VH-VL binders against MAM domain-containing protein 2 (MAMDC2). Designs and how they scored, part 20

Target 1, 162 residues: MAM domain-containing protein 2 (MAMDC2), of Homo sapiens (Human) (q7z304r168to329)
Amino acid sequence: IECDFEENHLCGFVNRWNPNVNWFVGGGSIRNVHSILPQDHTFKSELGHYMYVDSVYVKHFQEVAQLISPLTTAPMAGCLSFYYQIQQGNDNVFSLYTRDVAGLYEEIWKADRPGNAAWNLAEVEFSAPYPMEVIFEVAFNGPKGGYVALDDISFSPVHCQN
Short names: E, the ipSAE of ESMFold2; O, the ipSAE of OpenDDE; V2, 0.75 times the mean of E and O plus 0.25 times the DockQ between their complexes.

## First folded at step 8 (VH-VL; framework fv_trastuzumab)

Design x6 (from x1 with light chain A50D S91Y; at its last look DockQ between E and O 0.05; V2 from the best seeds 0.00; counts 0 for: pae E 13.4 > 2, placed apart)
Fold by OpenDDE, look of step 8:
Parts: sequence; C-alpha cells; structure tokens
Structure x6 (fold): chain C 162 residues (1-162), chain A 122 residues (1-122), chain B 107 residues (1-107)
Amino acid sequence: as target 1 above (162 residues)
Amino acid sequence: EVQLVESGGGLVQPGGSLRLSCAASGFTFSDYYIHWVRQAPGKGLEWVAYIYSSGGYTYYADSVKGRFTISADTSKNTAYLQMNSLRAEDTAVYYCARGYYSREGWAYFDYWGQGTLVTVSS
Amino acid sequence: DIQMTQSPSSLSASVGDRVTITCRASQDISSYVAWYQQKPGKAPKLLIYDASSLQSGVPSRFSGSRSGTDFTLTISSLQPEDFATYYCQQYYDTPYTFGQGTKVEIK
C-alpha cells in the first residue's frame, strides 16, 4: 500500500478505467497538458511524480475516478497517511474507501475542507484483518473544473496521532 | 435580470469566417457554462458548443469541431464563437444560452439570447 | 449519440384541449430531459427540466412525466398563447440533442 509513485509499477496501484475521468501520473520529464502541479511531495521537484485527476473531461455530475491499491497480503492495522491537494472552489469530493473480496465497500476517510494548492497530510485509521484494497476516489458534483493530487502513501502500525 | 445578447451575425461566403459575441448580464458569468445552439431556417435546434467561462473547458459538436472555436472573456462577461471555414449548412440563427445544472446531470438551458442570423451563401 | 424521437411532428387542437407530446430516448437517460416552447421569431423558452420539474414562472397547466425512456409534455388545457413549437432535449450526455419538434396549431 505504501507508495511514492516514483517507480513505473506505481506499487501496483491501478486506475479504474472511466470514459471521462481517470487518475494519471503527474510530474516527470513528460508532462500531461493537465498536469499543473509544480512539485511532487516526495522530492519537491517537477521531476518527481504524483497521481492526479482532472475534471476537464467530466460530463456528468457524480462521475468518479478510482485509484485502486493491490490487495493486502497480511493482516495490518494502524495509521495510513498520504499527501493530497485539492483545487479550491470546486465541487469535488475526495474520499478513501476499502473494499474486500466480498465486495464490501466502505468509506474510511473524506476530505472535510476545500483544500489548497499546498500538500495536505491525511491520517486515517486503517484496519485490514483480511485481504482488502484501498480506493482513492474523486467524485465531481459540480460544474467547476479542478484537480485532485495524491502522493507519498505510508503506513505505520500505530494509531494515528491526530 | 439574467440577459444574454448575441451579435455578429451576417452574410458570409462559403469558406469565410465570422465571429459571434454573447454578452451576458444579471448573473455571475464565471460560474456558468455558456452554450451555443443553432437553428437552421425552418428546422429544429442543434447544440453547437459550450464553454465553462472560469475554467475554459470547451466541447464541440462533431459538425463544427476543428472549424469553430468557443471562448470567453470573464472581464467582459462575454462569450464568443469564432467560426472558420463556413459552409452553407452552417446557415442558422445562432443562440447563446446559459447552462443550468442539476445535481445528477448537466446542461439544460434556462436563459437564451434573442439569436443572431448567420447566412452562408455565395 | 443519443436520439430523441419526438412525436407527433404537428397537431391541431382547440383552446381548452388536453395536448400531449412525447419524446423517446434511444437509451436510458434517467430524467435528464428538458422541454422548451418556441414561438416564431423568438428564442426557445424553458418549460420543464429534470423531466417533471416546472420552471419558475411557467403556468401550472404545463407538466412533464417520464416512463422509462418515454418522456411526455402535457398541456392540461390549451390556451391561446400556447400555440407554438415544442422541443424536448436530453442533457444526459454530449452532444446534447433535441427532438425534432412538435408544432401545435389552431384547429
């Protein structure tokens, strides 16, 4: 689950294909036209990588983009942390879900503020007593364009401090 | 009062160019999508393009893609439709309309301009 | 593209009549349908949105309904000012598309 998105394999994270909204790799020497962040979080560099989704191709309200982790392979419980950016003034909902092999889909975190252009730290209590995946989901509920960015996912086997 | 006013229509030869304007007032221009919808004489309505004024996101009907360009100037509360390589079938009254959005969907048009006639003829 | 097949293309009616116009979508588009009224030489006017929601300022004699992919505009009692052309429109997906129109004429 831990990932800085600096390797080609992206730690096994996969984007669920959507005709309109998808997670892409941002940063690096090759930039997407919608990759607008000046720096990643890992290296604080334009050459560093992060994941992002942009609403430029949204056609319907409540369209969602999902970035899905590999299944966990061992029981784990503790604090899942990640850094994220959300463009201010947009009707975006950024959430974290778990999904087990039985299909149980449960929200464990949601961004509770508009966010800003700075990297924000999220800390989420996470428990996976059996195999499950985590899903970073962005839903667009308004007409305003915007982006969500994600970087430096980490896990600690202790409870979150905040 | 919400108001949209089109201008710039006229007679143009095939292959020619024309630029339409849509002046908006009575609402926060930057918060809305502006659409162009056209109507050939005696025919129905055809959606042409839209722009989100603040973000500049644009979409076009296939019939005009590559020839028409929609743009907006938020400082003037005005949307534009640059029409190049005009064809006879582009002849129509061109309306600009404000797109209103429901929670579940996107644009229906709650306010329309009076329209401006574009005639493409040799 | 999503097709909106509107019927009838025209109808004749008298003042006081109940008038029904139908649009059938080529696929499931939920309730993302609007209805417009257009009079000669004028821009369209929004009547109904979200299939059945009456636009502010529109008389209550106008109503919209949905049954699957069938959408209906009803004028419960036609008034003299209602003689016009009516259009349905889907906004489920781009390109946004309209029905062919229904001209309501005086009998």
Scores: ipSAE 0.000, ipTM 0.599, lowest interface PAE 12.6, mean pLDDT 89
Fold by ESMFold2, look of step 8:
Structure x6 (fold): chain C 162 residues (1-162), chain A 122 residues (1-122), chain B 107 residues (1-107)
Amino acid sequence: as target 1 above (162 residues)
Amino acid sequence: EVQLVESGGGLVQPGGSLRLSCAASGFTFSDYYIHWVRQAPGKGLEWVAYIYSSGGYTYYADSVKGRFTISADTSKNTAYLQMNSLRAEDTAVYYCARGYYSREGWAYFDYWGQGTLVTVSS
Amino acid sequence: DIQMTQSPSSLSASVGDRVTITCRASQDISSYVAWYQQKPGKAPKLLIYDASSLQSGVPSRFSGSRSGTDFTLTISSLQPEDFATYYCQQYYDTPYTFGQGTKVEIK
């Protein structure tokens, strides 16, 4: 579940293919759609890599982009952390879910609001007592949004600091 | 060399139907939006519809919604505008145009076809 | 719908003159404005996008600017080939709307 998205490594994460909207790799030598996209968190440069979703690929309301972790292989409990960025003026909803093998979803985190252009640290209490997937989800409300970027996913077996 | 070539225009009576084609070349068709923009004789420009060619997503101006259908065939690099229930007010030169997302907006049109005339006689 | 009010509807100018054309949006639309040139019997040609960015291959005598909801296209030194009709277009929200056009006639 840990990934810095460098050197074309998605660390086992898969994009749940959707004909409407999907996650893509940004930065580095990969096609960069936007001239002012953020520098990646890992390398602090425009040459690093991150995952992103951009509104240019969303045409109909209520579609979602999902980036899905490998199924957990052992019980885990602790703090899932990651860096994210939501473009200023973007009203897309960025959320984190877990899904068990029976297909039951639970929202475990949601971004408070867009408005901060810097990379933000999220720390989420995470418990996987049985096999489950972690899902990063962006919901779009039309072409007027912007991008959501995700980098540096990490897990620590201690509770989040609060 | 980016090219867009419209075809299929002509004379039609009110209530009739016509199908326009926009043949594209010189770019990756599946990564772009194709728009239709029309211009009545001696008048200004009016946006009509768009399609994201690989995803089949469409959007229509209210003036044509329910009467016009935009579609695309990525294997032929061609977009289509099926126009039904035509009215005199639909008389115009119809252009297809390429739109691409930029940092600064959704749909400015960097390449246009030559246009095809549709005349709906009263 | 967002209305783009373009002025003047026509103008006459001499070669070498500075020409300005304005569009006013009916609401805030950020910088999402493009300008097009259209000659009789031809398709429109993109000049300016993002209110002020010059399209590749467009002469540097063309420029665009924004002040609030007012947008301006400027031709710094009019050339004989610049006689045409010019349109502004907003792409902030659908339906994408154009100004009514400004016909520039060379004296």
Scores: ipSAE 0.006, ipTM 0.491, lowest interface PAE 13.4, mean pLDDT 78
ESMFold2 (binder alone), look of step 8: mean pLDDT 91; pTM 0.938

## First folded at step 10 (VH-VL; framework fv_trastuzumab)

Design m2 (from c14 with heavy chain G55E, light chain T94E; at its last look DockQ between E and O 0.50; V2 from the best seeds 0.00; counts 0 for: pae E 7.4 > 2)
Fold by OpenDDE, look of step 10:
Structure m2 (fold): chain C 162 residues (1-162), chain A 122 residues (1-122), chain B 107 residues (1-107)
Amino acid sequence: as target 1 above (162 residues)
Amino acid sequence: EVQLVESGGGLVQPGGSLRLSCAASGFTFSDYYIDWVRQAPGKGLEWVAYIYSSEGYTRYADSVKGRFTISADTSKNTAYLQMNSLRAEDTAVYYCARDYYESSGWEYFDYWGQGTLVTVSS
Amino acid sequence: DIQMTQSPSSLSASVGDRVTITCRASQDISSYVAWYQQKPGKAPKLLIYAASSLQSGVPSRFSGSRSGTDFTLTISSLQPEDFATYYCQQSYDEPYTFGQGTKVEIK
């Protein structure tokens, strides 16, 4: 479940295809012409990579982009951490869900507003007693564009400090 | 040439109502946010509200929420600000401005109307 | 709400002077800052957007810069027509907020 998105396999994370909005790999010295995207959190450079969603091609409100992790393979409980950026000034919603093999879908985290423009650290209590996947979900609920960026997912078998 | 022209300002008693208009021309009205920004006499600028007319999406400053309503008639390229329950502190020159939102996310007011004065006084 | 603390509130300068006005944001707002010029009885006029981008038609003596949460408007050589009040504005989040303004007066 841990991932810095620096490897081509993206740690097995998969974007759920959506005709209008998707998760993409950012960085690698590739600049998006339509968005002012951040530098990756891992290396703090243009060479590093992260995942991002932007609304450049969103045609309908409430479009949802999902980045889905592989299923967990062993029971685990602790603190799931990741870094994220959300462009403010719009109604983008960034949430983290779990989904088990039975299809039970549960929100375990939602980004607060307002936030800083810099990389934000999220710490989420996470429990997976049986196989499940985590889903990073971005919903665009307003007319303004913007991006959500995600990087450096980590897990510690200790409760979150905050 | 992009133009915004406010109208509808005047003298009104506290608790009264007033409707401002912002007539736009020289651009595709529905492609832009239109904002109202006000300026009390001798004071600074205060954002009031905006509308994205193509979607009917609106946002308000807390100071006017529940009292003011921003709307638009795309067929007339006109934005409106319905002001109810007016207070003395609402006294200001009210500007409408074209709120340009770039695809990159940058946003700014690139064109302003001349403003219309609203005076709330007993 | 995001606060834009503008300074100074007023300054006196002469034609040809270098003038610097500063706004400090209460948080990291990237470069979502615009600067406006307002003359008495007139509407504000956009000078700078995205912290450092010069609006078309604005003289090159105007420039904007960012350092963290500090934003600066600079007039390299003040001209007679530049005596006015200047405002910074953040567009990072609603409500959009302005600085208190800086009146640039003739010395």
Scores: ipSAE 0.505, ipTM 0.850, lowest interface PAE 1.6, mean pLDDT 93
Fold by ESMFold2, look of step 10:
Structure m2 (fold): chain C 162 residues (1-162), chain A 122 residues (1-122), chain B 107 residues (1-107)
Amino acid sequence: as target 1 above (162 residues)
Amino acid sequence: EVQLVESGGGLVQPGGSLRLSCAASGFTFSDYYIDWVRQAPGKGLEWVAYIYSSEGYTRYADSVKGRFTISADTSKNTAYLQMNSLRAEDTAVYYCARDYYESSGWEYFDYWGQGTLVTVSS
Amino acid sequence: DIQMTQSPSSLSASVGDRVTITCRASQDISSYVAWYQQKPGKAPKLLIYAASSLQSGVPSRFSGSRSGTDFTLTISSLQPEDFATYYCQQSYDEPYTFGQGTKVEIK
C-alpha cells in the first residue's frame, strides 16, 4: 500500500466516486497554471504528482471524499506513513480509517490542524491481520475549507518512531 | 461592468443598529463571495465578514461576531450587513468587495464598492 | 491572527524611481498575498494576487515576489499616477489581515 502517485494506476488507490466531493490527481503537467498548489513531496516540484481534495469544487457538504487502497493481500503490521498538507485547516477534517471486508470502519488517525503551508509527516501504527482497506477521508465544514493534499504513502514493518 | 454599491451608512448612537446594503451588478452573484471590509478614519483596512450567496455560508471577524449578521438576497443581487450593539470603534467607511475564491485556495478582492460611512457617536 | 508587518510606513520618491515595499507575515502563508493601491477618498484597487500574479489592466511596471515570509511589491519606474497608499493583505487564514499601509509621496 505504498504510493508516490506517479503512476497512472495510482498504486491501486481509487477515489470513491461521489456526485458531490472527490479526490483528484494534482501536480505534473495537469496542474492549473492559475492555481497555487504545493509542490509534490516526491519530486518537490510542480512536475510531481499527489492526490488532493479542494473545497472550491464541492457543491454539498454532507458527504465526504474517500481515497481507498486495494485490499491487503497478506497480514501486515507496522508503521504506515504519509505526507500531507492542509490549507486553512479549521474548516476541514482529514482522517484515516481502516475497513474490513465485513464493512467494519475504524478511525486510526486524524489530522491535528498544523495550519502551515508545508508538507507534514504522519506516522500511524497500522495492523492488517485480515484483508482490509485503508481510507483517506476529507470532509469540509464550509466552502472556504481550503484543500487537503496527500503524497508519499509508505509502510514499514517496524513500529512507528518518535 | 462589475459594480458594487454600498448604502445605508449614517450617524448612530452607541448601542444602536444600522443595516448596510451592497447592490451588485455585472456578474453572476452566486459565483462569488461578498465581503465587508472597513476602514476607520485615517487607519488601515480591517476585514469584517463574508457570505457565499449561493450556499448562504458566512464567516465573521471576532471583533464583530455576535453583533453583526451578513445575509444576501439572490433575487435582488444584494448583500446586507446588519450591525447591532454598535460601538465607537465601529466607526469606519464600510466597503463591500467581490471575493473570488479559486481552486487551491487562491483568494483576492478584485472589485470594491465606493464605501459608505458609519459614524457611531453620542 | 496572522500579522502583516509592512515597511516602510511612508516613503518619498521621484518619478522614474524604482520603489520597493515589503510585507512580512508572522507565519508561513505560502503565496496567499494580495497587494492593493488606494488613492485618497477612493476604494482600494487590486494590483497583485497570489503574491506575484498581475491583475488584468494593471501596468507591467508593478510586480510582486515572495521569499519565505517576506513579500515585496516593486514599481520599476514610478509614474505620477502611482503616488498612493499601498496595502498588502493575506488570505491564508481568518481573519484576513492587512498591512498598515505604505504611503508613497513625491520627493
Scores: ipSAE 0.024, ipTM 0.619, lowest interface PAE 7.4, mean pLDDT 82
ESMFold2 (binder alone), look of step 10: mean pLDDT 91; pTM 0.930

Design m3 (from c14 with heavy chain G105K; at its last look DockQ between E and O 0.07; V2 from the best seeds 0.00; counts 0 for: pae E 10.7 > 2, placed apart)
Fold by ESMFold2, look of step 10:
Structure m3 (fold): chain C 162 residues (1-162), chain A 122 residues (1-122), chain B 107 residues (1-107)
Amino acid sequence: as target 1 above (162 residues)
Amino acid sequence: EVQLVESGGGLVQPGGSLRLSCAASGFTFSDYYIDWVRQAPGKGLEWVAYIYSSGGYTRYADSVKGRFTISADTSKNTAYLQMNSLRAEDTAVYYCARDYYESSKWEYFDYWGQGTLVTVSS
Amino acid sequence: DIQMTQSPSSLSASVGDRVTITCRASQDISSYVAWYQQKPGKAPKLLIYAASSLQSGVPSRFSGSRSGTDFTLTISSLQPEDFATYYCQQSYDTPYTFGQGTKVEIK
């Protein structure tokens, strides 16, 4: 579930298909002429890569974009960490869920900070005693809500320090 | 072809209320945002509020939040600005403007109405 | 809130002059800038969107550019109908904000 998004693949993460809003690779040589996007967290340059979703593509109220991890294959417990940005003044809801094989969702984290231009660290207590997916979700409140960006997902087998 | 026509301005006492209308024609009203922008006599432009014409999304300037309410009626192709608790500083010409929905053109006011004057004084 | 600092507040120019008006944003706003022209007693008219894109029906003597947080409107050869007040506007975040305006007058 660890990913810095600097590979040709997305570390096994996939979009749940949506006709309008999906997570895209940002940074590097990939140009987005219609959006305001951050520089990459991993390399802190325009040449680095990250994932992002932008509300400019939203056509329906309460549309969601979901980036879904591979199923876990072994029991694990510890701290899931990642860096994120939410554009200033952003009304989008950025949340993290787990989903088991029976389809049961649990929200394990939700962004509660106002947007800014800097990358923010999230540290989330994570437990997967059986196979489950980790889902990064953005719920949109309209096409003018701005972007959410995600980079540097990591896992530690020790509890979060906070 | 695209037309926006404001109405409902006039003289009102402080603390009073007015409702402005923005009648739209020449485009698919439900696909656009409608914004209100005001200009005090001899002064610059101030954004007031927007609504997605299909009724879903609104935002307001802090100076009017809690006092003004923007709404839209897609069956009449009309946006409204309900202004309550009016103050002298609300005196201005009020324009409605079309805000483009797609890509690089959205968030820019490509068509404006003629404006309607609101005067708040005793 | 994002401040748009526009300069000059007024200028005098002759027909045929090249005119340049600038706005500085208080933070990075990418290219989310529009320019409007307003004549006395009339509504504003969109000239430039996305910092440099010319609105349909606007004469090609108008152009816009961006350098970092500095945005410029240029009129390459001023015409009699161009005497007006010009405003920049950011659309990066609400509240949308305008520059204070630049009045372009006949010299």
Scores: ipSAE 0.006, ipTM 0.553, lowest interface PAE 10.7, mean pLDDT 81
Fold by OpenDDE, look of step 10:
Structure m3 (fold): chain C 162 residues (1-162), chain A 122 residues (1-122), chain B 107 residues (1-107)
Amino acid sequence: as target 1 above (162 residues)
Amino acid sequence: EVQLVESGGGLVQPGGSLRLSCAASGFTFSDYYIDWVRQAPGKGLEWVAYIYSSGGYTRYADSVKGRFTISADTSKNTAYLQMNSLRAEDTAVYYCARDYYESSKWEYFDYWGQGTLVTVSS
Amino acid sequence: DIQMTQSPSSLSASVGDRVTITCRASQDISSYVAWYQQKPGKAPKLLIYAASSLQSGVPSRFSGSRSGTDFTLTISSLQPEDFATYYCQQSYDTPYTFGQGTKVEIK
């Protein structure tokens, strides 16, 4: 699950294809010509990479973009941490879900609104006693979208300090 | 040619249930939102619910939450509206409509079905 | 919920007349407004989207405009086939809401 998105394999994370809204790789000196996107959290430079969703490419309102992790391969419990940005003044909902092989879908975290233009640290209690995936989900609930960015996912087998 | 065809309307008693269907053709069903909009006799239009056909993302008007369920079967290019606990005030012509988002800016209903009448009466 | 206050509820006009229908939104909804025409026993038909964009196939005598939260549908020269009920609709946020409707009747 841990990932800094600096490798081409993206740690096995995959965007679920949506004809209207998707997760993309940001950074790497490639700028979105239509949006002001952040620098990555890892290197804090234009060379670093992160994942992002931008409403500029949304074709329908209230659609959801999902970034899906590989299945966990061993039982694990502890604190899942990641950095995220939500553009201010938008109507995005950023959430983290788990999904097991049986299809059980559970929300384990939701970002507070409104966001800010800084990288925020999220710490989420995470338990995977059997194989499951985590899903980073961005929902655009209105015409005021903006971007959501994600970087530097990490896991510690210790409870979150909060 | 884009077409939407509603069916399943009829007479039902209060507290009863009814399932409406919206058969779509002439476009890639899985790429669109499908909405239900109803119109009581002699009254205006009321949005009821929408679904993103492939993702199953849904929204409901407060007036039908907990009672109505919108769904879609992409294999059949059909959207459904399961209506439970029907009330007299649910009496209306029910339209399904294609919900289109133009150039990532604007959303509207560009195609409508002919509608199907639902009458809730004892 | 966003309210769309439509006026007038009805009007009488003659062929060739200029007809104006207005909807006022209860808040800023940008240009997320569509206009529909409905004839008796028929489904609504899209006329205008994005406040001022004419739907393909719709006669050019129909036009839409926006001024703040006020939206206007104009028929520059009313034709016999234009006698119908017209509705505005906001798509800015759910629940999507319609105006009360304006019945355009023959004078």
Scores: ipSAE 0.005, ipTM 0.608, lowest interface PAE 10.4, mean pLDDT 89
ESMFold2 (binder alone), look of step 10: mean pLDDT 91; pTM 0.940

Design m4 (from c14 with heavy chain S103D S104L; at its last look DockQ between E and O 0.04; V2 from the best seeds 0.00; counts 0 for: pae E 9.3 > 2, placed apart)
Fold by ESMFold2, look of step 10:
Structure m4 (fold): chain C 162 residues (1-162), chain A 122 residues (1-122), chain B 107 residues (1-107)
Amino acid sequence: as target 1 above (162 residues)
Amino acid sequence: EVQLVESGGGLVQPGGSLRLSCAASGFTFSDYYIDWVRQAPGKGLEWVAYIYSSGGYTRYADSVKGRFTISADTSKNTAYLQMNSLRAEDTAVYYCARDYYEDLGWEYFDYWGQGTLVTVSS
Amino acid sequence: DIQMTQSPSSLSASVGDRVTITCRASQDISSYVAWYQQKPGKAPKLLIYAASSLQSGVPSRFSGSRSGTDFTLTISSLQPEDFATYYCQQSYDTPYTFGQGTKVEIK
């Protein structure tokens, strides 16, 4: 349950299909001349990769984009961590959920929306005593909401420090 | 042919009200933001407000919050700026502009109206 | 509010000169900068968006660049029709803000 998104590897994460907004791979050598997206966290260069979603194609109020993990295969409890970046501007909501096989949905984290272009570390207490999906969700408040980027998802069986 | 035409400017006393109109043509009005930008005589440009024409998303400069209201009527392809509690420092040429939004949050004002003068003086 | 500090406030140059106008943002704004030209009695006209992208129909003698929080507009060979005031504008966050303008006068 660790993903740095390098080599366009999604570690089993998938989008919930949406006609307008979905998570995509950013960075790397594809169009590796842009200054608009952040450098990836792992390599701090345009050669690294991350996942991102952009509000530019939002057509309806509060459309959501979801990046969904594979089901967990063994019981686990500890600290889920990841780096994220939120473009400043409009109030969009970036949240982390768990969903069990019965479809029960629980918010376990929500971004505090830092006001800069830096990568931020999130550390989230995570418990999966039975198979669960982890869902990264962005709810958009319009097409000017900008982007959210993710990199370096990891898990530790040790309690989060915060 | 994209056009924006402002109207409704004039002389008004401090504390008074005016409503500016921005009539749009030559593009799909409901797909764009419309911004108001003003320029005091002999001065630079100051952004005032925007609205997403069909969705009602709005933002205002601090200098006008609570006094100005931006709105849009997609059936008339027209944006409005209701200006209340006017002050001498609101004296300016008011432009409306089409706000073209690109992916990753890039935006720019690609078409502007001719401007309408608002003078606030006793 | 994000300040855009534009310099110089005015300049005088000859036809054919290379002219450079700068703006500094008060914080990191990535490339969310546009440049406008305004002639007396007229509305502003977009020249450059996204710090360096040339708007359609704008002559190629105009260019923009970014270095950190410093943004430049360059006119590689000044023409008589380039006599105008130029503004930078950030669109990173509201309130959107403009530089104070640079008046370019032809000697």
Scores: ipSAE 0.007, ipTM 0.584, lowest interface PAE 9.3, mean pLDDT 80
Fold by OpenDDE, look of step 10:
Structure m4 (fold): chain C 162 residues (1-162), chain A 122 residues (1-122), chain B 107 residues (1-107)
Amino acid sequence: as target 1 above (162 residues)
Amino acid sequence: EVQLVESGGGLVQPGGSLRLSCAASGFTFSDYYIDWVRQAPGKGLEWVAYIYSSGGYTRYADSVKGRFTISADTSKNTAYLQMNSLRAEDTAVYYCARDYYEDLGWEYFDYWGQGTLVTVSS
Amino acid sequence: DIQMTQSPSSLSASVGDRVTITCRASQDISSYVAWYQQKPGKAPKLLIYAASSLQSGVPSRFSGSRSGTDFTLTISSLQPEDFATYYCQQSYDTPYTFGQGTKVEIK
């Protein structure tokens, strides 16, 4: 689950493509000419990478972008942390879900603060006693564009401090 | 050479169970979605389910939800379709197919297995 | 679910004929359409993807086009090996759905 998105394999994370909204790799000196995207959190440079959703060209704003982790391979419990940005002034909803092989879908985190142009740290209590995946979801509840960015996912086998 | 080979088909009674296998070779199995598509005798094609082989992300057609389970074993380069509570209408040739996802976002089934026949009959 | 209405269900043609098969999607699905050829007792074979892109190894006499929600597979000059059943398929959303099929028979 840990990932800084600096490798081409993206730690096995997969965007489920839909024609309307998707997760993309940001950074790497490649900029979207129509959006002001952040620098990655890892290197804090244009050379680093992160994942982002951009709604600039979204046709259906009720669509949900899903970034899906590989299944966990061993029981684990602790604190899942990641950095994220939500562009201000947008109706974007950023959530984290778990889903097990039986299809049980559960929200374990949702961004609850106004968006800003800074990287925010999220800490989420995470338990996977059996194989499951985590799903980063971005939904757009309005017609306004904007981005959500994600970087530097990490896990610690201790409870979150916050 | 990309190859998919289905196996496990056969005759089964209604309410019975069957497990199909799709052995893949000639490509990096863990990088692809694998889909099951079935075809009833003399009928058209029906998508059944897909799985991302390494991640385990799955989706099902409504007609098989709760009864079928798609899975994958990357160590064996094999996808599976566990079929429970089988019905007569599940009778079909079952194909596994490589679900290719292009850089530009297009998805299609570029390689198919030869299919395996599942007959559900009393 | 997205319906792909394929027509005709069957047609008879001669070698050298121009053959056109159409699929109409129940909604706007952009160009998320593929076409497959299937011969009796065989698995489907990919011909066209992304509505109009020819799969590698497929003869250039096959082509695909889109007009709104209408998708067309064209065989410019039918060859003996082209007698088969053809299917369109949408990949715009799950469940992925296929057209009913078009059987191209020898006249």
Scores: ipSAE 0.012, ipTM 0.592, lowest interface PAE 9.0, mean pLDDT 90
ESMFold2 (binder alone), look of step 10: mean pLDDT 92; pTM 0.941

